# Miniprotein binders against Pentatricopeptide repeat-containing protein At3g56030, mitochondrial, part 20

Target 1, 310 residues: Pentatricopeptide repeat-containing protein At3g56030, mitochondrial, of Arabidopsis thaliana (Mouse-ear cress) (q9ly43)
Amino acid sequence: STVNPNPTASPGRRTCVEFDNLIFKAGSSGDFEAVRRLLNSRVVNACFNTTATFKFLTNTDSYSSSLEDLRRILPQTDAGYTRKHSYETLIARLCKLGRIDDALVLINDMAIGEFGLSTCVFHPILNTLTKKNRIEEAWRVVELMRSHAIPVDVTSYNYFLTSHCYDGDVAEASRVLRKMEEEEEGVMSPDTRTYDALVLGACKSGRVEAAMAILRRMEEEGLSVLYATHAHVIGEMVESGYYALSVEFVMAYAGKDKRLDEENLGSLASKLIKRKRFKEAKMVLKEMSVRGLRMGDALREFHEKNVLQS
Below, E stands for the ipSAE of ESMFold2; O stands for the ipSAE of OpenDDE; V2 stands for 0.75 times the mean of E and O plus 0.25 times the DockQ between their complexes.

## First folded at step 14 (miniprotein)

Design TH28 (from TH22 with Y52W; at its last look DockQ between E and O 0.87; V2 from the best seeds 0.74)
Fold by OpenDDE base, look of step 14:
Structure TH28 (fold): chain B 310 residues (1-310), chain A 111 residues (1-111)
Amino acid sequence: as target 1 above (310 residues)
Amino acid sequence: SRRYLELLIEWLILMATQLIQEALEALDRGDYETARKLLDEAIELLKLALEWAKELGNEELIRLIEKLLELVEKARQAIERGDVRKARELLREAARKLLEALEELRELEKR
């Protein structure tokens, strides 16, 4: 009797994508009890919510009713992490939809219900408002945080700093940094995003050499450099006509991360071609080829026609 | 540690350094109007840097930035009176002082 060991197919842990799809179907059909159960089950299965979790909530005629139902069921989710995480995810979705007022309503729900209101819950709101240049409203949100005895962290201030730096407003950027210095709650120090903002500010002011110096300082401090930071520098160098310097820059930082190199060199090559700087573009493309870096289709075509045939 | 103020002052001084260098280049091209505009911007940044240096309470840094402001203002005036040679000399001296200010800031950051 060959007892075929019935492979107890451990019920395959539902993936995050599978949960998102199930929640989408339930939410779209109006089965919010199923949404509640799935939110609970998801955390138990170690599948965190994603930016797609509440994708069924859209700016349509059903928006108001769906939001009301969500506000009803969220308090009924498992207490602690599940509930808090669900609110955070929904607030982020509301921010993406441009529904800031409704996001603030959920903040109030969390406060009243004592569902673990924290600094991170406000980040999506601050990010959205500052990106939309609604600075005064963003500061009102900061005051709201303080009114709930929630500390304002570096991340919160960095949204303001980035916004002012994007506009090239050095004076307002300076005021934000001063406020960060005055913050007594905890040991705050400049992080990667703080430096990124200053690099951006220098670039937007046309001060590429200053931007490069700040970037070097980041490295000296042992901070990770964001792809966006490199992109700011490359973009401004090309815009300002520093073609030779841009090539030197990407070459100096090449060799550490293949993906980063592909992005930096590829982006630079594309920009140089657009500016009809073919000599410099060919140099970059040759380097990409030598390093075995992947080229996009347009760059590959250019390389084949202008570098390999020459 | 007044880390944010130090970083802010460094940022301002770095930008002022580039402005002064660009002003020197403009002078070499005979573009006096551009040079003047660049120096005006540099003065604004240095004034901000001075404000924050005073808040930081570093006497050496304050002294250096005050000297920088004096040099750049004198250079601007020299351009206005047509004394390009004097303007260039003053800006070169300012550039050296900017490096000293950056060194002072770096020493503070290591403490």
Scores: ipSAE 0.754, ipTM 0.903, lowest interface PAE 0.7, mean pLDDT 92
Fold by ESMFold2, look of step 14:
Structure TH28 (fold): chain B 310 residues (1-310), chain A 111 residues (1-111)
Amino acid sequence: as target 1 above (310 residues)
Amino acid sequence: SRRYLELLIEWLILMATQLIQEALEALDRGDYETARKLLDEAIELLKLALEWAKELGNEELIRLIEKLLELVEKARQAIERGDVRKARELLREAARKLLEALEELRELEKR
């Protein structure tokens, strides 16, 4: 008994989510031949690997040989994009699990097999090491990249820069910027992530006015300022007691992106209330109301009780 | 253009500028320990900026930052001996020199 519930429906082409689910089932049950076939098939169906593709691989996985089975079948995937992307995706998954040594084993597998090592394969390794403050190990990975004649790009250096700026280590951040200047005789140029790191570094050192100056430089260069960058500046302004300036800051950027405005003004209002800066908080909430910006429940309650009721 | 090195020097100078302005405010309220600590931090940043200005090879920046270090170090010493009037005078001159350094960096962008 076959029924066609939708006569205009396309043939049953699988989605990326469906491929990820099938790979999860196959990998979880130890059917790595099915994993190999699905990795090939998904690319033919224009469904590329995602961060979920190897989610069956865990640190508590009862299939303790899962990595060794993946190492056996990945070389057997279709050559070119399919194989390269499978390695990239698996390396990223291993990094998410904190298994850096295993990720480096896959780097070596790719090198021996000549499967197309490139800079982007190393990004998750560098990101993970720098976020865990394993800076010496991260530099050794850079040396490994150089040993394979793989260029170190702005993204790679920005992981180091951001880590040092987060720690407030101006001297080490300076050394990273110097190395970036040396690469390709200055072919590399500062990008939005470079400026974001410098804003973060100024904020972490308590220098909110310097951070503001760098933000203005980003705008002069035509670079977009990210939500995370705004959040760093807002947080530091409140911590440093620049309450009136914080209100001016969010007002100056309001009107371009309604979702960003809701986040910035809402976050500022909440921080001001925490600091018992009710006069400034009321000003922010009034502006949110005038602009038609959505408030969270706590802010709406405060606004109704303290602003609308006079 | 040495874009990263110029940005680095600007970053350091901007932070030193804020530190010196905060130190002047601390002097005005009589908080000499805070003022001295802020100047120590500014000296560290200026020493680093000088290192990179030498790498950049810009003689005017080098001259300006060397003068800045002289002024700020003398201001710190003046605070240590209780000469607040002298310290304030030196820091106001340092603030002016910081603006000159920032202007020199902007002139490098035009090149």
Scores: ipSAE 0.638, ipTM 0.883, lowest interface PAE 1.1, mean pLDDT 86
ESMFold2 (binder alone), look of step 14: mean pLDDT 85; pTM 0.850

Design TH29 (from TH22 with L5F; at its last look DockQ between E and O 0.82; V2 from the best seeds 0.77)
Fold by ESMFold2, look of step 14:
Structure TH29 (fold): chain B 310 residues (1-310), chain A 111 residues (1-111)
Amino acid sequence: as target 1 above (310 residues)
Amino acid sequence: SRRYFELLIEWLILMATQLIQEALEALDRGDYETARKLLDEAIELLKLALEYAKELGNEELIRLIEKLLELVEKARQAIERGDVRKARELLREAARKLLEALEELRELEKR
């Protein structure tokens, strides 16, 4: 048996994985008193809830009443951090299951019980709704946040901005930016995720050169560019057939961060091979070799057969 | 301290700049229908940029974007009447004005 102790575990005590497994067994068998006790005791042992804690809750008929049992026992958990974090974790689980109405019921339970609502509880709800393009519902959740005097932060607005930019909807993205400017009269400031969304929006509008200009502005301001943002630009360039430009892009950003270079050039090479752009892929792999960048097994094999041998 | 409006206007102007450059290339290859469609898109973006420049309250940006709209609309009309030389001249002037608008936004960021 493999225990895989977490960094907070002491020798001979339960790990977060062990607590999650015990909760899974208890919840799957309908023993919600055991679930309640385990939620309390794991915090005492510095083993906090994980994304796996409520994985026994599913959308199947076998335990369709499990949410109602959880709603009964959660108020009975230890007050303070334990109860608050248990609600937060369950809400995130419900969002992963697509059960947004149930997540909102738990928001109301927390409000009535005065269990400490905060902005972070709403983030998974907003993220799920915007990713599913349920924008009107997401704005109603923002109104719910305001009704509880919970601040709407830059992270919350960025979910909307990213969704509209992914759709290439410049007009709606502009309206979100206006709302952000007018919220508390300019208290909020653009962050890296705001810029990343605008890069995505330019790419989805077919304006990859504008996207690169925004990336250069981010660099001038010292903002960290997410690896995911580079991946979006690379992916859009390849999907749109801008193969030469995609090579220029990764080369322009190469040399600053070896790990980023390995991911960007490796990802581009893989995408070019998939699209049968072997000439461009060979150029990228040769450059990876010249720069001493690590290749995955498939890329290394391709490089050995097609670049070093020829 | 209107950082979101400044970023929004810059975003719109950068995309309009690319559209104008693509329209000039379309004119050079004789693809006048593509050039016209690209200018229609640029006009839409510049109208949005003007709206937010007015909310920002920067008179220099407002003047620059109003002139940009005039130039691009006149270039679109020149293409419709077959005056390619005039359209190209107007779009080159628009490209210079786009650079001026970007510089004005850069000066605002230094504040």
Scores: ipSAE 0.694, ipTM 0.904, lowest interface PAE 0.9, mean pLDDT 86
Fold by OpenDDE base, look of step 14:
Structure TH29 (fold): chain B 310 residues (1-310), chain A 111 residues (1-111)
Amino acid sequence: as target 1 above (310 residues)
Amino acid sequence: SRRYFELLIEWLILMATQLIQEALEALDRGDYETARKLLDEAIELLKLALEYAKELGNEELIRLIEKLLELVEKARQAIERGDVRKARELLREAARKLLEALEELRELEKR
């Protein structure tokens, strides 16, 4: 009696990468029924969509036909999370491709179909428009959100704030903060991105000391500081000729996160070398060495030639 | 929650503080034109801060910012008259008042 080993080997949980590859192949071959099935299966297997999921959709001759097919099959995906998540992922892909109008068409599809339209669905659109300095269009999207009774959240406003701060426009940044204060729906409070924008604004205005003070305030408030925030400060310090201060800054924040330290000290060292500030650069590289931080190839070479042979 | 107005005012005051410090440094270098430009920018920021302080309804903060505006304007005028000594004195006083404004704002945020 050959005990048939119960092949209950649960088919090995397909990885997110495997699903993305399968969807890519199916989408590229025009098998959108397979795409539909894979989108459903992915969620069942607890593998969420990624930024690569709809990578087969590109700005080529097949774009229009592929989008039409996607619009046809997405409503046929499993109701609830699977369908909503698929729309969100596709909208993000369309935004990456610069196809904002088509993203808005999908928003309309979601509205008509009642597929769970929410604030987060609009974030990629707002982010893309504000980054491209299409501010008026971005505000029209906000009005569209309101017309669908969708609340405008802090994240949405932060895109506008960041854009104005990037331009060094203090007046417009202030106007956005006023709008955030006056928002009636829910208790909004400044978050990490709000503070990051203000740090950026101060840096872009050449006010690095003010930027540092805001950064300290973030820490006092218990907010996590983004790598980007440190990068803004370091960049402006070097641009403004505050070389000693830049070294002090990176040293003050060193020791908490090895990866962050590698990025901050490495970036600073590179910038100092470009500015021919070799004394300060050597100091930073020495500290990296003492802390056992990984150096990029260029920095390592510089360190070997100028610090170790000295 | 008034959190955004508080943060905005803090941001504006911090930038104004740096502008005033840079103006003092410009005066020390004899660069009066740069000093004047920096003070003009500081005045704009402080006017904006005053607007939002009024919206907050904090009387002490309003008073402090109004005094700051007066001091910076007088300093600008002193530069125009060639009275650099008076300008420095006024800006140093303004710098002290800016610290007081920041302290007041911090106390407000703790409430």
Scores: ipSAE 0.810, ipTM 0.926, lowest interface PAE 0.6, mean pLDDT 93
ESMFold2 (binder alone), look of step 14: mean pLDDT 85; pTM 0.858

Design TH30 (from TH22 with Y4W; at its last look DockQ between E and O 0.88; V2 from the best seeds 0.73)
Fold by OpenDDE base, look of step 14:
Structure TH30 (fold): chain B 310 residues (1-310), chain A 111 residues (1-111)
Amino acid sequence: as target 1 above (310 residues)
Amino acid sequence: SRRWLELLIEWLILMATQLIQEALEALDRGDYETARKLLDEAIELLKLALEYAKELGNEELIRLIEKLLELVEKARQAIERGDVRKARELLREAARKLLEALEELRELEKR
């Protein structure tokens, strides 16, 4: 009797993508009970919600009905992390859709239901409002946080700081930093995003040397530097005609991360070519080649024609 | 910790430093109008820095920024009266004082 060991195929842990697809199908068909079950099952399977989880919710004729159904079933999800995480994910989706008022309704639902309202729940709203230059409304959201005894963190303030720095408004940026100093709740310190904003502000004001000095300060403080921060500096250097300095900059930071190097050197080379700075572009491309960095198709073609054939 | 004020003052001083350097370059090119505009902007930033330095309560930093404001204002006036040589001297001195202010600020940050 060959006991065929029934390979108990451990039901293969559904991937995050699989859950998102199932939720999409259920939500699109109007089966919100299935959505509820899947949200619960997802967390049990250690698959967190993603930005695609509520992708079935769109700005269409079914939007209002779907949102009502979601508002009905979310309170019925497993208490604690599952419920809180589901609200956070849906709020982020609503922000992406530009439905800020509806996001605030969900915040109110969380407050009334005591579903674990926290600072991070407000981040997508603040980010969206500040990116859209709806600054006054964003400050009203901050006041709403305070009214619920929710602390305003560095991340929240950084959205305002970044917005003002993007506009090159040094005075308003300074006021935000001053407000951060006045915040009594907890020990807040400048983080990577704070410094990124200051670099951006300096760049937008045409002060590239100041931007570089702030970047160096980040490194001295042991903070990780964002790709975006390098991009701000490179972009402004080229726009301001600092071609030699831009080459020096990317070379100085090269060798630590291959992917970062590919992005920085590749981006710079492209910008230099666009500005007809072929000598500097060739220098960058030669360095990319020597380091074995991947080139995009356009850069590769340029390199073959102008560097290898010369 | 006053870390935010320190960072803010550093940011403002760094930008003012570059403005003064650019003003010197403008003077060398004979572009007096550009130099004046750059100095006006530098004065605004230094005034903000002074305000925050007062909040920080560092007497040495306050003194340095006040001296910087004086030097830059005198340089601006020198440009207006056509004394380019004096303007350059004052701005070079201001640039040295800016470095001192940055050093003072860095020492505070290490405490």
Scores: ipSAE 0.724, ipTM 0.887, lowest interface PAE 0.7, mean pLDDT 92
Fold by ESMFold2, look of step 14:
Structure TH30 (fold): chain B 310 residues (1-310), chain A 111 residues (1-111)
Amino acid sequence: as target 1 above (310 residues)
Amino acid sequence: SRRWLELLIEWLILMATQLIQEALEALDRGDYETARKLLDEAIELLKLALEYAKELGNEELIRLIEKLLELVEKARQAIERGDVRKARELLREAARKLLEALEELRELEKR
């Protein structure tokens, strides 16, 4: 009666890696009927699709034929979760390959077949377009979502917000935030990613003190702080030459989360060493040692040579 | 509850606050070109903040931001004519008004 705590390692059954390998062999050899059967049977074995499932699809001379065959067999997979997840996984693969137009063809296939379009299918498309600064195309995808009555969620808007904030484009970031207010149906609230984008935007504008004020507000809201959010602030402080302030910042936030402390102090020490601020770096490394925080290889070597041994 | 507009206005006001402080530092070191550029950026942020404060419909915020724009515009003009003492005086008053705007935003979040 003892339950196996790792379902991907169930004794006597295929693993997710095994299914992905079989699909890779079948797809690479052109046996798309086998691909269809494996997509169905893996779900029966509690082995869901992974980022490796459609790895056989590449940007080679023959890739157009492979996609056309996948478009033929995906509608023939088991209805419900199996078929929907197969489309989601393939769309994400196409986005990773940079084939956005092909991903949009699959969106249309799902719409025509009534295979259950939802917001999450669009996320890889929006993420890829915004990261490549193809903002007008990304907004056209939002219009496509609306034409299918697919709700645009906070995650979708955050891709735009992050892109504009990364570029330091406060006016465009502001317009995105106003659109989020317009779309409010009583439950969309600023989340951790929203505050991360605002901190990023202030940092990219060179406004570290504003970024810190926003971070304090994030903490007052009780939101879980991302490693990346603190990294934006630390990076800007060092870039601007505020070395003493950067040490104060990491020390002020230390003591709540050991993993976060390791990332913040470690990152700062590395940046200070790169800038040849060895006195400040030694202070940070000494504090890491006192607190029992893990160091990366380069930091440990520096600490051993310059703090402990000399 | 107008959570997104309040957050947006706060974001703009926080950045404007830092720009005004940096402009004061630039005046203190005699870098009047940098001070003027920083004030131009602050004016653009405050114009955006005013737009969204009007959408929010808060009369107190609107009044505060309109006064802020007046003070910063006059400080920019004072730099242009070489009246650094007047510019510094106006910017210190603007900094105080920015803190008042932030406090008004925090009181709105309670409601």
Scores: ipSAE 0.638, ipTM 0.877, lowest interface PAE 1.2, mean pLDDT 86
ESMFold2 (binder alone), look of step 14: mean pLDDT 85; pTM 0.855

Design TH31 (from TH22 with E44L; at its last look DockQ between E and O 0.91; V2 from the best seeds 0.77)
Fold by ESMFold2, look of step 14:
Structure TH31 (fold): chain B 310 residues (1-310), chain A 111 residues (1-111)
Amino acid sequence: as target 1 above (310 residues)
Amino acid sequence: SRRYLELLIEWLILMATQLIQEALEALDRGDYETARKLLDEAILLLKLALEYAKELGNEELIRLIEKLLELVEKARQAIERGDVRKARELLREAARKLLEALEELRELEKR
């Protein structure tokens, strides 16, 4: 998702939501010249494309016609950022619709037109393929990147690593890590997403203590820890029945990042309630209340009924 | 330099460490079937770690992991013959060697 709300837009001028709505109306009515003009003018208003920009493109009985019209007008958008971002946004939309072959057609359009093909345009394609466990197709996309002399970056490899780790496939994950070490034209080093995948892999293997050791290593190196990384550990602890340890884990992290605390404690409380671990859930909710952390509607209702009334 | 291989070996060693500790706990409660399964998994992880330690070219790690495999394989055999005391002794020694392997990896990181 590339949503970029623009609170600095000039008073009395169009907002990003207004541009997306205008593009939706124009595209839905077949006015692709208006779509072209709006793609250009939104950038002038510091309104970047969002995940909603091409929502008029769907998998309905008209979808092939809309894509062909977009393929015609995108080369006509303003060169540079406007055109590159329009292609990137449309490729991401096609990936969300499951239309990978169409996304690859747009890659070829960019290559032929010399519109500035780069690694980041391939990311949504690789992400979608690896999440759908279409690993062989994802490697073929890597070969396509190489055929265009596009460097394969840490982000690209991390999609493969995460997929294998999610499956608990330590041998395949190991092979991806070895490929990352071997990469010819870039000195790559492990980043936050690399560590996230290894924590996930240890958790999916049932090795939560190993996962926590990797988390500690990640912190010692000064890397920013993702919400998702903590979620892997919390989820595995609850799934394995380590409820006291899960509470201890979130409390040990509490106090450093309020937004992270809200996600960790909230997620844990929800999981504990689902497992009918009401004593532990009440402890977590009381701590959330003491620290002034926000709760979702379901947690707030549980808290009001079971903690405040108790 | 070689940071992905070092991290990979560490990842495998950390998981093997937890497996060995769990196997010791299983022996202490008399659950020999669980201990055997955990050791089989640890052997697979250590064989992978050895492969990558050889690629890394660190002779200290190679020696440590080769000794670890010997200890764990002998411990598994001891469980098969009912020699729980010997199995525990071998796994305790393996746990110490796993710590030594982690320390060697930390020394490589400093460079």
Scores: ipSAE 0.714, ipTM 0.909, lowest interface PAE 0.9, mean pLDDT 87
Fold by OpenDDE base, look of step 14:
Structure TH31 (fold): chain B 310 residues (1-310), chain A 111 residues (1-111)
Amino acid sequence: as target 1 above (310 residues)
Amino acid sequence: SRRYLELLIEWLILMATQLIQEALEALDRGDYETARKLLDEAILLLKLALEYAKELGNEELIRLIEKLLELVEKARQAIERGDVRKARELLREAARKLLEALEELRELEKR
């Protein structure tokens, strides 16, 4: 009795990377029907779109034709999540390409087609515009959201806040926070990004102690601290000549995440070496060694030469 | 919840605190021009903080910030008159008041 091993090898779920590659091939060859099918199949296989999904769309001669084809086939994707997610992903890609006007066209397509336009669809646009310091245009997008009865969330405001804080414009940053307070939905509260922006603003204004105080307040509020926040503080401390304080800072936050520690201590050590603060640099490198943290090649070489051979 | 106003005021006061400290250090170095500039910036931040404190409606906080503004302004005037000793005294008092303002804000945030 030959036990026929029923190779019910469930066809191995295609990975997100595999789908992205297939979509790339189809899009690059102009087979947009295949793109449509793959977008549908992807969701069915529990593989979400990624930032690479529409990578075949580039600022080349084929851009306009490819976008036109995409605009044609997206409405034909499965209704609900698949369609909405596809639009969101494409809008994000367009923003990355600097094609904000085309992103807004897709927003209009979603509005007309009732494809589930929501606040999150606007985030890539707002992020891109504010990063490019196109603040007035970004506010026009906010008004567009309101015109469609789409609520403006904390994330949307945080883009503006971050932009002003990056510029060290305390007055404009203050105005944004005031606007956030005025939002009637009462559900809005400062989040990690809000605090991060304020830390950034303090750093950009040369107020490192204030930045540290805000960081401590984040912790007291139980908010997770972003890597970027630590990087801002470390960078400004070293720039302002707070070498001892910078060492104390990285030591105080060390031990929670090995990868974060590697980045923070490594970055600080590199900056200290660049500033010829060798005593402090050696302290940091010693701590990295004691904790078994990975060092980059340059830091390792410095450590071997100046710490171990001494 | 008025959480954004509270956070904003705290942020402004923290930065003002550091400015006052830096102004004191500048005075100790004999850099009166730098001290004056730092105080001008502190005054600007405190005025903003006062505006938002009024919106918040906390009378104690309003009073504290008004007193801070008075002290810093008097300190600036003292520097202009060459009375560094008086300026330092006023700024030290301002620094203490700033801490009180921060404590008041923290108490509000716990509610």
Scores: ipSAE 0.728, ipTM 0.888, lowest interface PAE 0.7, mean pLDDT 92
ESMFold2 (binder alone), look of step 14: mean pLDDT 87; pTM 0.872

